# VH-VL binders against q9umr5: the designs that were tried, part 78

Target 1, 268 residues: q9umr5
Amino acid sequence: SYKPVIVVHGLFDSSYSFRHLLEYINETHPGTVVTVLDLFDGRESLRPLWEQVQGFREAVVPIMAKAPQGVHLICYSQGGLVCRALLSVMDDHNVDSFISLSSPQMGQYGDTDYLKWLFPTSMRSNLYRICYSPWGQEFSICNYWHDPHHDDLYLNASSFLALINGERDHPNATVWRKNFLRVGHLVLIGGPDDGVITPWQSSFFGFYDANETVLEMEEQLVYLRDSFGLKTLLARGAIVRCPMAGISHTAWHSNRTLYETCIEPWLS

## First folded at step 20 (VH-VL)

Design qn5
Fold by ESMFold2, look of step 22:
Structure qn5 (fold): chain C 268 residues (1-268), chain A 123 residues (1-123), chain B 112 residues (1-112)
Amino acid sequence: as target 1 above (268 residues)
Amino acid sequence: QVQLVQSGAEVKKPGSSVKVSCKASGYTFSTYYISWVRQAPGQGLEYLGIIIPEYSTANYNEKFKGRVTITADKSTSTAYMELSSLRSEDTAVYYCARGSKWFDSTPYYMDVWGQGTMVTVSS
Amino acid sequence: DVVMTQSPLSLPVTLGQPASISCRSSQSLLRYTGHTYLYWFQQRPGQSPRRLIYQVSNRDSGVPDRFSGSGSGTDFTLKISRVEAEDVGVYYCMQGTRWPPTFGQGTKLEIK
């Protein structure tokens, strides 16, 4: 028997977007209970990420309670940040594999069609004026906006990413780290042809320095200080990297080669 | 010196398969992309697919999906390309080429090429 | 797939004279990050391809400074300021901006 799988979608998504992933799981792991959470669909995915975390937490509690042997998370794009926050805030989670499908884990600093739709006159160089305001932080995209040229503003204004990364002092840091470290495996998936996540290495906890040079996870301050447990997880052998070229952002959950290589082995 | 050395020429019948090897030296094999490209006689270059040997994560040009398999053996620093259900149109020189490190954003820049492997498919 | 079209396909040149090869793509090669992954390769007779130019205009080490690349969007050019006998071969452009990578048809450069 296979552990239940919980799927958390990304920005402007719905459960229908994952129909191919569901087919792949059914073919390779028949009998697996797969729940694609249909909360915060479409425009509702723009709600503040802490609001989304609360709603998803309420949805996953009964699923986890019914599966004391553990569950797996497959979390796509923005959904991977929701899931990482869940792992930190839930002292009772029983997640074995957290599978992060092209998620901006260290943030986003890039112009996309989605951002152009929301802020048509803005570019990445000036979005910090919008995102690092109280009004901007009411949008999920701004909750993980990470401008490497305005790091002080990011650290002071971010209501979500700077907290779950442990980049600001807060009273829950020790508890969140302890909770996060109970995950069995962290499976990181992404690639250079993504086209949306910027830098795409954010999916592997890489990010820009002030010169827009991408530093690897092991060079990041949050890793070196072990702020939320990345260094401990890596030393434990619990971080799995599965980069793949040739996949666009909307194709990560509908590519059979990606599924067979990066997802299937972790659905025990 | 960075070097890619490929296996020798092959003559195959239609319907069979061929497996070409590409042995790397002079760099850390596992962390760099390897691409495969072919060239039919008197014709241009055609991209087949790519792999990151460290993670064994391969992807393929859709034109060849289902017929091409790309693998790597980190212990021998060798990449492999296998093409099945061979046809006369598959007669070509097959090349391996090195890309960037996987963490960089230039998987296809192909700075070093193997010498090529002639595969002839004849009845 | 992005179609890459080279012109001319055959380029006879007198030694010491300039040569110019055009490459056009069916779609813009500008990535959302501002980078353009256009490459030029040289294939001498009987040899494997060799990269000359990466990312539009950057010359590889060991490539003579008589080779230069330029262009943007969909329109790109490789220039040889003074053709030498060693330059005989086929030249290919390639795009690496959009999966899968695709090559131009090749331009055969030969000495008159």
Scores: ipSAE 0.843, ipTM 0.918, lowest interface PAE 0.9, mean pLDDT 93
Fold by OpenDDE, fold request of step 23:
Order: structure tokens, then sequence, then C-alpha cells
Structure qn5 (fold): chain C 268 residues (1-268), chain A 123 residues (1-123), chain B 112 residues (1-112)
């Protein structure tokens, strides 16, 4: 039998958004138990990511317990960060494939429709004033806001991304790294036509330097320092990159070609 | 010098399939996009699809989904475009073109083109 | 799909005179990142398309400086300051901002 699949949605999403994905999985892997976690839907997805991590953890623990052979995680957009954090804090997870579906794994720094909704009067270049405040950190978007021009503020004020990245020292860094390394495969999916993730390379742990030049994963300090295990995962062949052009952000979970190419191979 | 050299002309019957090759040289094949474009006689250009050879990730114009398959062989630096269920309307010159590196934001860069492959579909 | 509309479709030009081709997109070609992926291609008779301009106004290596591209949003222009005999062919604009990439109808440049 196929391993259970757990799906974590993104910002402002609900389980309904993944109806096509469910169909694809059912068609190609019949009998697969797929659970789309119906937590923190809609505006509730703006709640602090650590709160979301806790909620999702409570939901996945029973599923994992019933699946001794392991489970697969498909985590979309913001959900990808939630899942990475889940795998970091869970010392007993049994995730075989962690599929990061167009997630801002190295953070977000860009003006998007989502951002405009939350911060209608804020420019990208000025959001650090809000996001790196205690008040700002109460919003999920700010938890992974990564301003390349204010690295000091990011490192000191980011209560989520900087921690799970191991960019800021904390007492759980070693343990979280160990936990995360339990994953069988990390499947990174994203592409240049996303339109939301900024830069889109963030889905592959690429990100801006101080000059807003996008650097690859291998050039990132978190990789070079192996702060949460990326270098180790890559070395053992556990990182899979699946970039695809022509996919918009809202289509990553509902595109058949993308599914067959980037998701399906990791559900067996 | 960057070059894309395509396979020779094809004559096919309706309902059959054709597979056109595009051999790249002069650059690191695997890391750059390859797009396929066709041009019917006397007509404009139509986009078919794209692939990243390094990861074998291809995407297709919805108009051709189900009939077109784009693949790549890194060992031979060759991209392929296969079109099935051929129709007379598929008669065209098919081009491969190089895009940017996959990690760049210009997949449809198309700075270098193959010489084209004429595919004729006739009864 | 983004519709690219070129004008004119036929462009007879006297040697040495300037030429201008318009390309209009049905949607803005400005991406959320601030870049505009508009390209111009030249296709001489019996040849493959050749890229002349990328990202609206950048001229490819080997392209004569008499070619220039401009525009923003939905309106773009290719200009030839002084048409030469070798410029005969069909010119296409292409957008690469939205999937799938789409081409204009082409503008056939001929010498009067």
Amino acid sequence: as target 1 above (268 residues)
Amino acid sequence: QVQLVQSGAEVKKPGSSVKVSCKASGYTFSTYYISWVRQAPGQGLEYLGIIIPEYSTANYNEKFKGRVTITADKSTSTAYMELSSLRSEDTAVYYCARGSKWFDSTPYYMDVWGQGTMVTVSS
Amino acid sequence: DVVMTQSPLSLPVTLGQPASISCRSSQSLLRYTGHTYLYWFQQRPGQSPRRLIYQVSNRDSGVPDRFSGSGSGTDFTLKISRVEAEDVGVYYCMQGTRWPPTFGQGTKLEIK
C-alpha cells in the first residue's frame, strides 16, 4: 500500500484548493490515504507560524502514528515553511518525502497581492519597520519576511525563519537540525513564473544578497554552515530540485504536468 | 560557439508520430532551457513547450497538451520534441531555441535557434 | 493567452529610410519583479528566427545599432533608423512574461 499523504495548505487557502491534487493522487496512486489538513484556513493563516506549527503538529502526530512505514508531506507555499518547522521540532517524525511546493523557504521579499492586502500602505522596502516589530511578528507573513537590506533586523527580530534556518543561535538549533535530517527526501518545487514567491528562487533556498542578486542554495550561509542540514541532505542525495517554467503560484497544486513530473515520483 | 543543430526533414502520415531532435553544443546543455516553436508555411510562430534538461522538467502549451512530449538527454546534449496524432495542420517547421539558465528568470530567452526541421503531414 | 498585435503587418520601406513596427499586448508585460520580457525577432527569407532585442530595449550582440526597441506595459516599438537591403524579412515581437509565450503576427518588411 502507498504511504499516507499529508497536505498542508498555504496562505489564505483551504482544503478545497487541493481538490485537483487529490484527484491526481487518487488516479495515479489508488488507495492512498490523503489528508488535507483543515487548519488555519483563510485569514487564520495569518496567525503566527509557530502557532500554526503547533496546530499542525497535533494533527499530523496521529496520522504518523498510524503509518509506521512513513508518510509523505506535500506543503504548499507558506505551508512549506510550516512543514519544515514541523520536521525540525518533531524528533519522532517519519516523513519519507517532504515536498515543498512553491514555498518561500528562504523567505519573502517582494510586493505581492497578499502583502498588499495586509500592508496596503507599505512599500516592500519599508516593511521591515513593521515586520521586525513585536507586533509584526504576530503575522505569519512577517515570520518569513527576509529583508536583504536589513539583515541585522532580520536576524534579531525574525521569530521564525531565522530560527528554523539556524541563522540566529538558539538552544534548539542542534536538535532541530537532527530532527529535520530524519526526512528521506526534500523535494523542492518552484519556478520563475510563480508570480508570488519573491524571489522565486527562494523555493530552492536561493535568495537575495545585499545587492538583491539572487544567490543559489550552495552560496547561502545556511548551506555553507549546514545550520539546519541542507548541506548534509544534498551530500546524501536527499535533495531533489524540480523547477518548472509556466506555472503560476496558484497552479502548483492543480497542474497535471507538474504533478506527474515533480510530485508523483515521490509518492511511491 | 553556441549552436543548436536539429534533425532532418520528416514526412509523416496522419495519425503517426514524429520526433525531432535538437543537439546543442558550445555551452553547458543541462543548465539552460530549451524551447520548441513551430511555424506553419507562410504563418507566424507558435510556442509548443519548454524543458530544463538538468531536471527533465518540461511544460507544454495547453493547446498541444497530450500530443507533445519534450525530453532531453544530457549525455548527448540533445533535446527532443515528439508530436503524436499528427494532423495536416501540424505541417510546419519546428524550431528549438535556447533559453536562459534555469535559475534565471528568463526561461524564454531564445537567444539561439536551431536551423529548423520541416515536418510534413500528408496522406 | 496574451495576444500580441503587431502593426503594420506589411511594411514597405525605401532604402535608407527609417522604419517602425508597433507591438501591443493584451495584458501588461510588466512582471511582479519589475521586469518586462518583450523580445523582437527577425526572420529573413528561408532562415530561422534571430533575436534582435531582449527585454524591450537590449540589443543582442552583432545586431546593428540601427535597430532599437522601446516601450512599456502593453505598447512596444521596434525601430530601424535606416533600412538596409539585408533588413528584408519578417519581424516578430514575443512576450515571455506570461505563460505561454506568444508571438505577434509578424511584420513583413520589404524594400520599395
Scores: ipSAE 0.947, ipTM 0.966, lowest interface PAE 0.4, mean pLDDT 96
Fold by OpenDDE, last read:
Structure qn5 (fold): chain C 268 residues (1-268), chain A 123 residues (1-123), chain B 112 residues (1-112)
Amino acid sequence: as target 1 above (268 residues)
Amino acid sequence: QVQLVQSGAEVKKPGSSVKVSCKASGYTFSTYYISWVRQAPGQGLEYLGIIIPEYSTANYNEKFKGRVTITADKSTSTAYMELSSLRSEDTAVYYCARGSKWFDSTPYYMDVWGQGTMVTVSS
Amino acid sequence: DVVMTQSPLSLPVTLGQPASISCRSSQSLLRYTGHTYLYWFQQRPGQSPRRLIYQVSNRDSGVPDRFSGSGSGTDFTLKISRVEAEDVGVYYCMQGTRWPPTFGQGTKLEIK
């Protein structure tokens, strides 16, 4: 039998967004138990990510317990960060494949439509003023806002991304790294035509330097320092990259070609 | 020098399949996009699809989905475009073109083109 | 799909005279990142397309400075300051901002 699949949605999403994914999985892997977690849907996805992590943890623990052979995680957009954090805080997770579906794994620094909606008076260059404030960090978007021009503020004020990345020292860094490294495979999916994730390479742990040059995962300090296990995962062949052009952000979970190419191989 | 060299002309019957090859040289093949474009006689250019050889991740123009398959062989630095269920209107010169590196934001860069492969579909 | 509309479709030009080709997109080609992926290609008779301009106004290496690209949003222009005999061919604009990439109809440049 196939391992259960747990799906974590992104910002402003609901379980309905994944109807195509469910269809694809049912067709290609009949009998797979797929659970789309209906937590923090819609506007509730703006709640602090740590709160979301706790909620999702409560939901996945029973599922994992019933699947001693392991489970697969498909985590979309913001959900990818939630899942990474989830795997970091859970010392007993049994995740075989963690599929990060167009997730801003290295953060977000872009002026996109959904950001404009949330912060209509803020431009990309000025959002740090809001996001790196105490009240700003009460919004999920700010929890992974990564301003390359204000690294000091990011490192000191980011209450989520900087911590799960191990970029700021904290007492759980070693344990979180250990926990995260329990994952069988980290499947990174994203592409240049996303239109939301900025830079899109963030889905592959690439990100801007101080000059807004996008550097690859291997050039990132978190990798070089192996602060949360990326270097270790790569070394043991546990990181899979699956970039694809021509996929918009809202289509990653509903594109058959993408599914067959990047998702399906990891559901067995 | 960066070059893309394509396979020779093909003559096919309707309903059959054709597979065109594009051999790359002068650069690291695996890390750059390869796009496929066709041009019917006396007509304009039409985009077919794209692939990243390193990861064998291909995507297709919806118009051709189900009929076109793009693949790559890193060991030979060769990309392939296969078109099935051929029709007379598939008669065209097929081009491969190099895009940017996959990690860049310009997949459709198309700075270097193959010489083209004429595919004729006739009864 | 984004529709690219070129004008004129036929462009007879006297040697040494300037030429201008317009390309209009049905949607803005400005990407959320602030970049505009508009390309110009030249296809001489019997040859493969050759890229002349990338991202609206950047000339490829080896492209004479007689060629220039400009525009923004939905309106773009390729200019040839002084047409030469070797410039005969069909010129295409292409957008790479939205999937799938799409081309204009082509403008056939001929010498009068």
Scores: ipSAE 0.947, ipTM 0.966, lowest interface PAE 0.4, mean pLDDT 96

Design qn5
Fold by OpenDDE, fold request of step 23:
Structure qn5 (fold): chain C 268 residues (1-268), chain A 123 residues (1-123), chain B 112 residues (1-112)
Amino acid sequence: as target 1 above (268 residues)
Amino acid sequence: QVQLVQSGAEVKKPGSSVKVSCKASGYTFSTYYISWVRQAPGQGLEYLGIIIPEYSTANYNEKFKGRVTITADKSTSTAYMELSSLRSEDTAVYYCARGSKWFDSTPYYMDVWGQGTMVTVSS
Amino acid sequence: DVVMTQSPLSLPVTLGQPASISCRSSQSLLRYTGHTYLYWFQQRPGQSPRRLIYQVSNRDSGVPDRFSGSGSGTDFTLKISRVEAEDVGVYYCMQGTRWPPTFGQGTKLEIK
């Protein structure tokens, strides 16, 4: 039988957003038990990511316990960060494939409709004033806000991304790295036509330098220092990149071509 | 010195398939996008699809309803475009064109084009 | 799909005179990153398309400075300051901002 699939949604999403994905999985992998976690939907997805991690952890633990052969995670957008954190804090997870579906794995620094909605009077260039405050860090969006022009603020104030990245020292860094390395495969999916993830290369652990030049994963300090195991995963062939052009942010989980090319191969 | 050299002209019957090749040289083939575009006689240009050879990730214009398959062979630096269920309306010159590196934001860069491959569909 | 509309479709020009081609998109070609992916291609008779301009106003290497691109949002223009005999052909605008890329109808430039 196929390993169970656990789906974690993104910002302002619900389980309904993944109806096509469920259809595709059912068609191509009949009998697969797919669980779309209906937690922190809608506006609740703005809750602090650590709170979300705890909630999702409580939900996935029973599923993993019933699947001794392992499970697959499909984590979309913000959900990809939640899942990475889950795998970092869980010392006994049995995740075979972690599919990061257009997730801002290295953070977000861009003006999007989501930001405009939450902070209508703030541009990305000024958002650091809010996001790197204690008040701002109570919002999920700010938990992975990565301002390349205010790196010191990011490193010191980011209560989530900087920690799971191991960019700021903390007592659990070594253990989290060990836990994360338990993953069988890390499948990174994203593309240039996303329209939301900024830069889109963040889905592949690329990100801006101080001049807003996008650097690749291998040029990032987190990789070079192997702070959370990225370099180790790459070395053992556990990282899979699946970039695709022509996919908008809201279509990553519903596009058939994308599913067949980037998701389906990792569900068996 | 970047070049895209395409396969020769094809004459096909309706309902059959055609596979056009595009051999790249002068650059690192695997890391750049390859797009396919066609042009019916006396008509404009129509976009077919795109691929990243390194990852074999292709996407298609939905207008072709799954009739197009784009593949790449990194070992030979060759991209392929296969069109099935051919119709008379598919008679056109088919072009491959190079995009940017996959990690850049310009997949449809199309700075270098192949010489084109004439595909004639006739009964 | 984004519809690209060129005007005129036929452009007879006297040698040495300027030419201008308009291209309008049905949607803004400005991406959320602040970039506009509008391209101009030249296709001489019996040849493959050749890119002249990328991202609205950037000339490719080897393209004469007689060619210039401008515009923003939904309105774009290709200008030829002094038309030469070698400029005869069909010119296409293309948007690469939204999937799928789409081309204008083409403008046939001929010498009077």
Scores: ipSAE 0.949, ipTM 0.967, lowest interface PAE 0.4, mean pLDDT 96

## First folded at step 21 (VH-VL)

Design go1
Fold by OpenDDE, look of step 22:
Structure go1 (fold): chain C 268 residues (1-268), chain A 123 residues (1-123), chain B 111 residues (1-111)
Amino acid sequence: as target 1 above (268 residues)
Amino acid sequence: QVQLVQSGAEVKKPGASVKVSCKVSGYTLTELSIHWVRQAPGKGLEWMGGFDPEDGEPFYAQRFQGRVTMTEDTSTDTAYMELSSLRSEDTAVYYCATVSYDWETGRYSFDYWGQGTMVTVSS
Amino acid sequence: QSVLTQPPSVSGAPGQRVTISCTGSSSNIGAGFMVNWYQQLPGTAPKLLIYGNSNRPSGVPDRFSGSKSGTSASLAITGLQAEDEADYYCQSYDISLSGWVFGGGTKLTVL
């Protein structure tokens, strides 16, 4: 009688990308109903994150309704942000474990090959000109672009990350915080050898200051102000941090050791 | 655009081994993920194994593990499938196929197929 | 015996609509894996017909369509033509077998 597991993918992923994860779960927790939500795959993963949140919400609601004892969420990369937003807007979710698998939870400010092919003419330092424009915010990547050198633009133009973080005032901030706090455990997974999430500490709500010095979660304003509940979750022992070295970004969902160490303990 | 040309028909005795080749053109072998599917006479398709399109590692159907080996020669753009300890039940047409990723839809599929190689196992 | 179950045969008259079902389980289609469909004409290699549940490769007529729901998928052929007489196979990935799987195949006869 294991709780159902719902998997939300990242950029340009498919359900096939998670075959090993599902196999691990099937092997170690037989009978578990595991579902990779087959939505916004491929280039559709570039659609605005709020649109994705709505789509995934429609998919998870029936699953949650059939599982009154609760469900587990495993959300990979960009999917981790989708899931956090999902849990913020749902006042009746029943998520026991929210497993954030190498997600840019505090945003992205990377200069990786992964982003360069999407924005070949833009450098990391100049991407704010695109991402913080109205048309830029129509792309998922820009929804969590967090330029530490243009904080004012981020706070005013970010239509997604700044809002779910409670960094920009909005009328739903209190309710979203309340909803997110319904989660049983927040499991944060990531590592220094990721190669895509930049900085890699973003998976643990760490991020750059104005001098590009990485500050930890406890040093972030969103934590200090408890704007969406991180401080409260930590205080109740609901946050689990599981860093692991030697894992590239595309391997987080296909590593047995990672699964056994960071994921499996939270699926019971 | 991609073409797969397989080796000719084989006749083998029980207990022997067979090695079927699949030469690719249009693209290099390093750009493709080759899989093998067989079909017994009058029966359905059966996936045997192939190279994972994401990590490039070979993986096989459980039924054939220990008895099948899939290899590649990138210098000749040729993929090979060797099946050992042949049985009469292994009599089938063997196909090589490419498994490709479509970035627009995020889907994998067997999009190009070889012409097939008939392997007959008879005492 | 196949992990994906198809009817062994279906038939229809020219111009009619026929449907071929592909029934899986929670270990494949129900787990969220995509379904592909292949057409195999007599004496030929299979050809990709539908990929990713409902997408048509170039050259495939729009009278072929695919859908997926729950643990099952379906191939629909409208305006049935004589040239459609063939074997049809669904295909997906199965986590219990750790590999790609095909349905048992359906022989379509055009009356």
Scores: ipSAE 0.908, ipTM 0.947, lowest interface PAE 0.5, mean pLDDT 95
Fold by ESMFold2, look of step 22:
Parts: sequence; C-alpha cells; structure tokens
Structure go1 (fold): chain C 268 residues (1-268), chain A 123 residues (1-123), chain B 111 residues (1-111)
Amino acid sequence: as target 1 above (268 residues)
Amino acid sequence: QVQLVQSGAEVKKPGASVKVSCKVSGYTLTELSIHWVRQAPGKGLEWMGGFDPEDGEPFYAQRFQGRVTMTEDTSTDTAYMELSSLRSEDTAVYYCATVSYDWETGRYSFDYWGQGTMVTVSS
Amino acid sequence: QSVLTQPPSVSGAPGQRVTISCTGSSSNIGAGFMVNWYQQLPGTAPKLLIYGNSNRPSGVPDRFSGSKSGTSASLAITGLQAEDEADYYCQSYDISLSGWVFGGGTKLTVL
C-alpha cells in the first residue's frame, strides 16, 4: 500500500493540468490515493501566498489525519513555495517526501509572459518598484520576487519569501524551522531549459548575487546559517537533487521520463 | 457567437464507416478544441474523444481506440470524426462541442454544441 | 455503465427545491477534477448549465447552483419551474480512463 499523494499546483493552473502526472502515478503505483487540490485555480492563483497557504492548509489537514503513516507532497512552480510554507507553519504535518517540481524556492528575477500580462509596462529591472510596495505584495508573484540588485528593499518589503527563508526576524522562526525539519526527504527538480524560473537554479535553492552570478545552495547565507534547516537536511542525506535538461516550464508534470527518473522513486 | 453546424443524418450498414463533419462559424478552428460526444436513443451522453486544449493532440476514449479518427481542416474550419467497423450499438446522435478554458476560474467546459448528427446502423 | 452515478429520475412540485447527485470515485471527482453540469431539453443538444463545480455561465438563473465534496457533486434547483423539465448530466475527468466522463443522466419531472 502506498502513501497518499497531495498535489499543489502553480500560477494560473487548474487540477486538469496535472492529469498526466496522476495517470503516471496510477500506472506505476496502482492503488495510490492522489489528490490535486482544487483551490486557487486560474485568477485565484494571484491571491497573496499567505491566503493560499491558509486555504491549502485547511484542505490538507483532513487528508493527513486519515493517513497517520504519512503523505507525499508534489508541488509545482509557485505551489512549491506554498508547500514549503505549509511545512513550516504546520506543527502536525506528516509529510515524508516533499517533491518540489520546478519551484522558485529562492525567488524569481525574470521577465515572463505572466509578468508582461500582469504588468505590461514593466521589466525585471524595474519591477521592484511595484513588487516592493504594499500594493505589489497583494499579488502572489511579488511575494517571491527577488531582485538581487535591491536586497535591502527585498528584506524590508517581502511579506512571504524573506519570512519563510528566515531572512527577517520573526517570533516563529525557530518553530517554523523545527516543523520543516520533520520532512523525510526534500526532492528538488528543475532544469536549464525551463524558460520561466529565473535563475533556473532557484529550484535548487541557488540564486543570483549582486552581479547576477549564480551561487549554489551551499553558498547561500540561508544555507550557511541553516536558517530554516537546509544544512541540517543535507547533512542527514535528506536532500535529493534531480536536474533535467530539455523540459519547458509547462511540461514538468507531463513528461514521463522526468516522472520515472525524479518523482517515482520517492512515492513509497 | 460561435456556432457549430454538423453534416446531415446517415444510414449505414454494419461493418461500414461514417464520417461526420462539424463546421465552425463565427470563429476559427485554430482557436478552438473540438470534442465528440454521442448519445444512443433513450440513453445518456458518452464522450468519444477530441483535441486536447492544452497540447493540441487528439485523444480518444479507450472503448473507441482503433475505430475512431478525429481530424481538423483549418483551411475550412471543419472538424471530422470517422468511426469504422460500425455495429448496431453505434446507432446514436453524434455531437461536436467546443472545449473552452476560463482563465478567471481556471476551468474547462464543453460550452458550444453542434445540432447533432443521427447515424443509424442497420442491415 | 457510467463512471459517474446519477439517480435515473427526480421530481418536484413548482416552487420547490430539488437536488441531483453525481457520485464519482477517487479516479475522477475525488482526485480533484472539476464537475460540469449540462441541461438537455427534449430533442435538443445539451447546454452548459454549471462549470467548474459551481460557476454559472451568463444567462443561467441563480436558482441553479452546484457544489462538490469528496467524491461527489450536487446540482440544486430552487424555485422549480415547468421549463426546468429536462435531462441533466454531470461531467468530470477520469484518470483510469484517461478521458472525460459523463454521468448516466437524470430526468427531472415537474409535477
């Protein structure tokens, strides 16, 4: 018998978009209960990430309660940030594998069609003026916008990413770290041909320095200070890195080779 | 307003094939995904297949796999469904319908329907 | 054999409330897929009534409402009127069949 799998979608997604992933799981792990959370679809995916975390928390609690031996999370794109926040704020989660599927875990600094549609007169170099305002923080995209050239503004204005990374002091930082560290495995998936996540290494907790040079996870202050548990997880052997080239952003959940290589082994 | 106009009724013998057309009016087929649904007399709706709105490839219900082919001609804005090896159980009204995405809700639905084409299979 | 189970018929008097159930499984509604509802008047093509569990297209009266819970969905009709006499079908997506599925249909009779 396999642990239940909970899927959390990304920006402008719906549960239908994950039909192929669910079909792969049904084929290789028959009898597995898989649920794509049918919340914050379409335009609702732009709501503040803390609102989404609250809603998804309410949805996962009964699923986790029915599965006392544990569950797996597969969290795509923006959904991977929702899931990481869930793991921090839930003192009673029982997640074994947290599978982060091309998620901007260290933030986003890239022009996308989504951003052009939402902010048509802006580019990545000037989006900080919008995103690092109270109005901008009401949009999910801005909750994880991370401009490497305006780090002080990021640290001051971020209502979400700087908090879950432990980059800004708050009274729950120690408890959130403890909760996150109860996860069994952290599976990081992404690749250079994604085309949306910028830098693509954000999916592996890498990110730009001020010169737009990518520093890997082990070179990040949040890792070195172990602010939310990355160093501890790596030392336990609990972090799996599974990069794959040749996959565009919308294809991660519909590629069979990616599933077999990076996801299937962790669905005990 | 989108309108779907289907070809006329057909009478076929067992073992034959039928090809039903669905012409899109007031829109282009490059912007729409056409699916096919049939309804036997006095029975319910049965999805047969169509073009996936996300990847644009045809996919078919398992029970019709190997007997059905769905094609589109974008130059005439006409979709086609061909069903082969006909049996009496294939007697039904065949509908074409559009599958549309609503970005505000993130939902897919079958929103515009053709008038239906009666296909009768008898010897 | 429909994958989504509906009662074959329901009835109600004018002005009353009726509900039509749609029971699925863990491979469709229970997996998180949306439920759509269609109304079919005699001799006509189906018409979209409710999409994405609870959304009404333009022109559908607010006395029609939909909901989804667990592996099941429900269509509610309040203020029942004679013109509501029709067949009603639910629809979702099923991962075991890799395709769209319809319920068997429910005949609504207004007494």
Scores: ipSAE 0.815, ipTM 0.906, lowest interface PAE 0.9, mean pLDDT 92

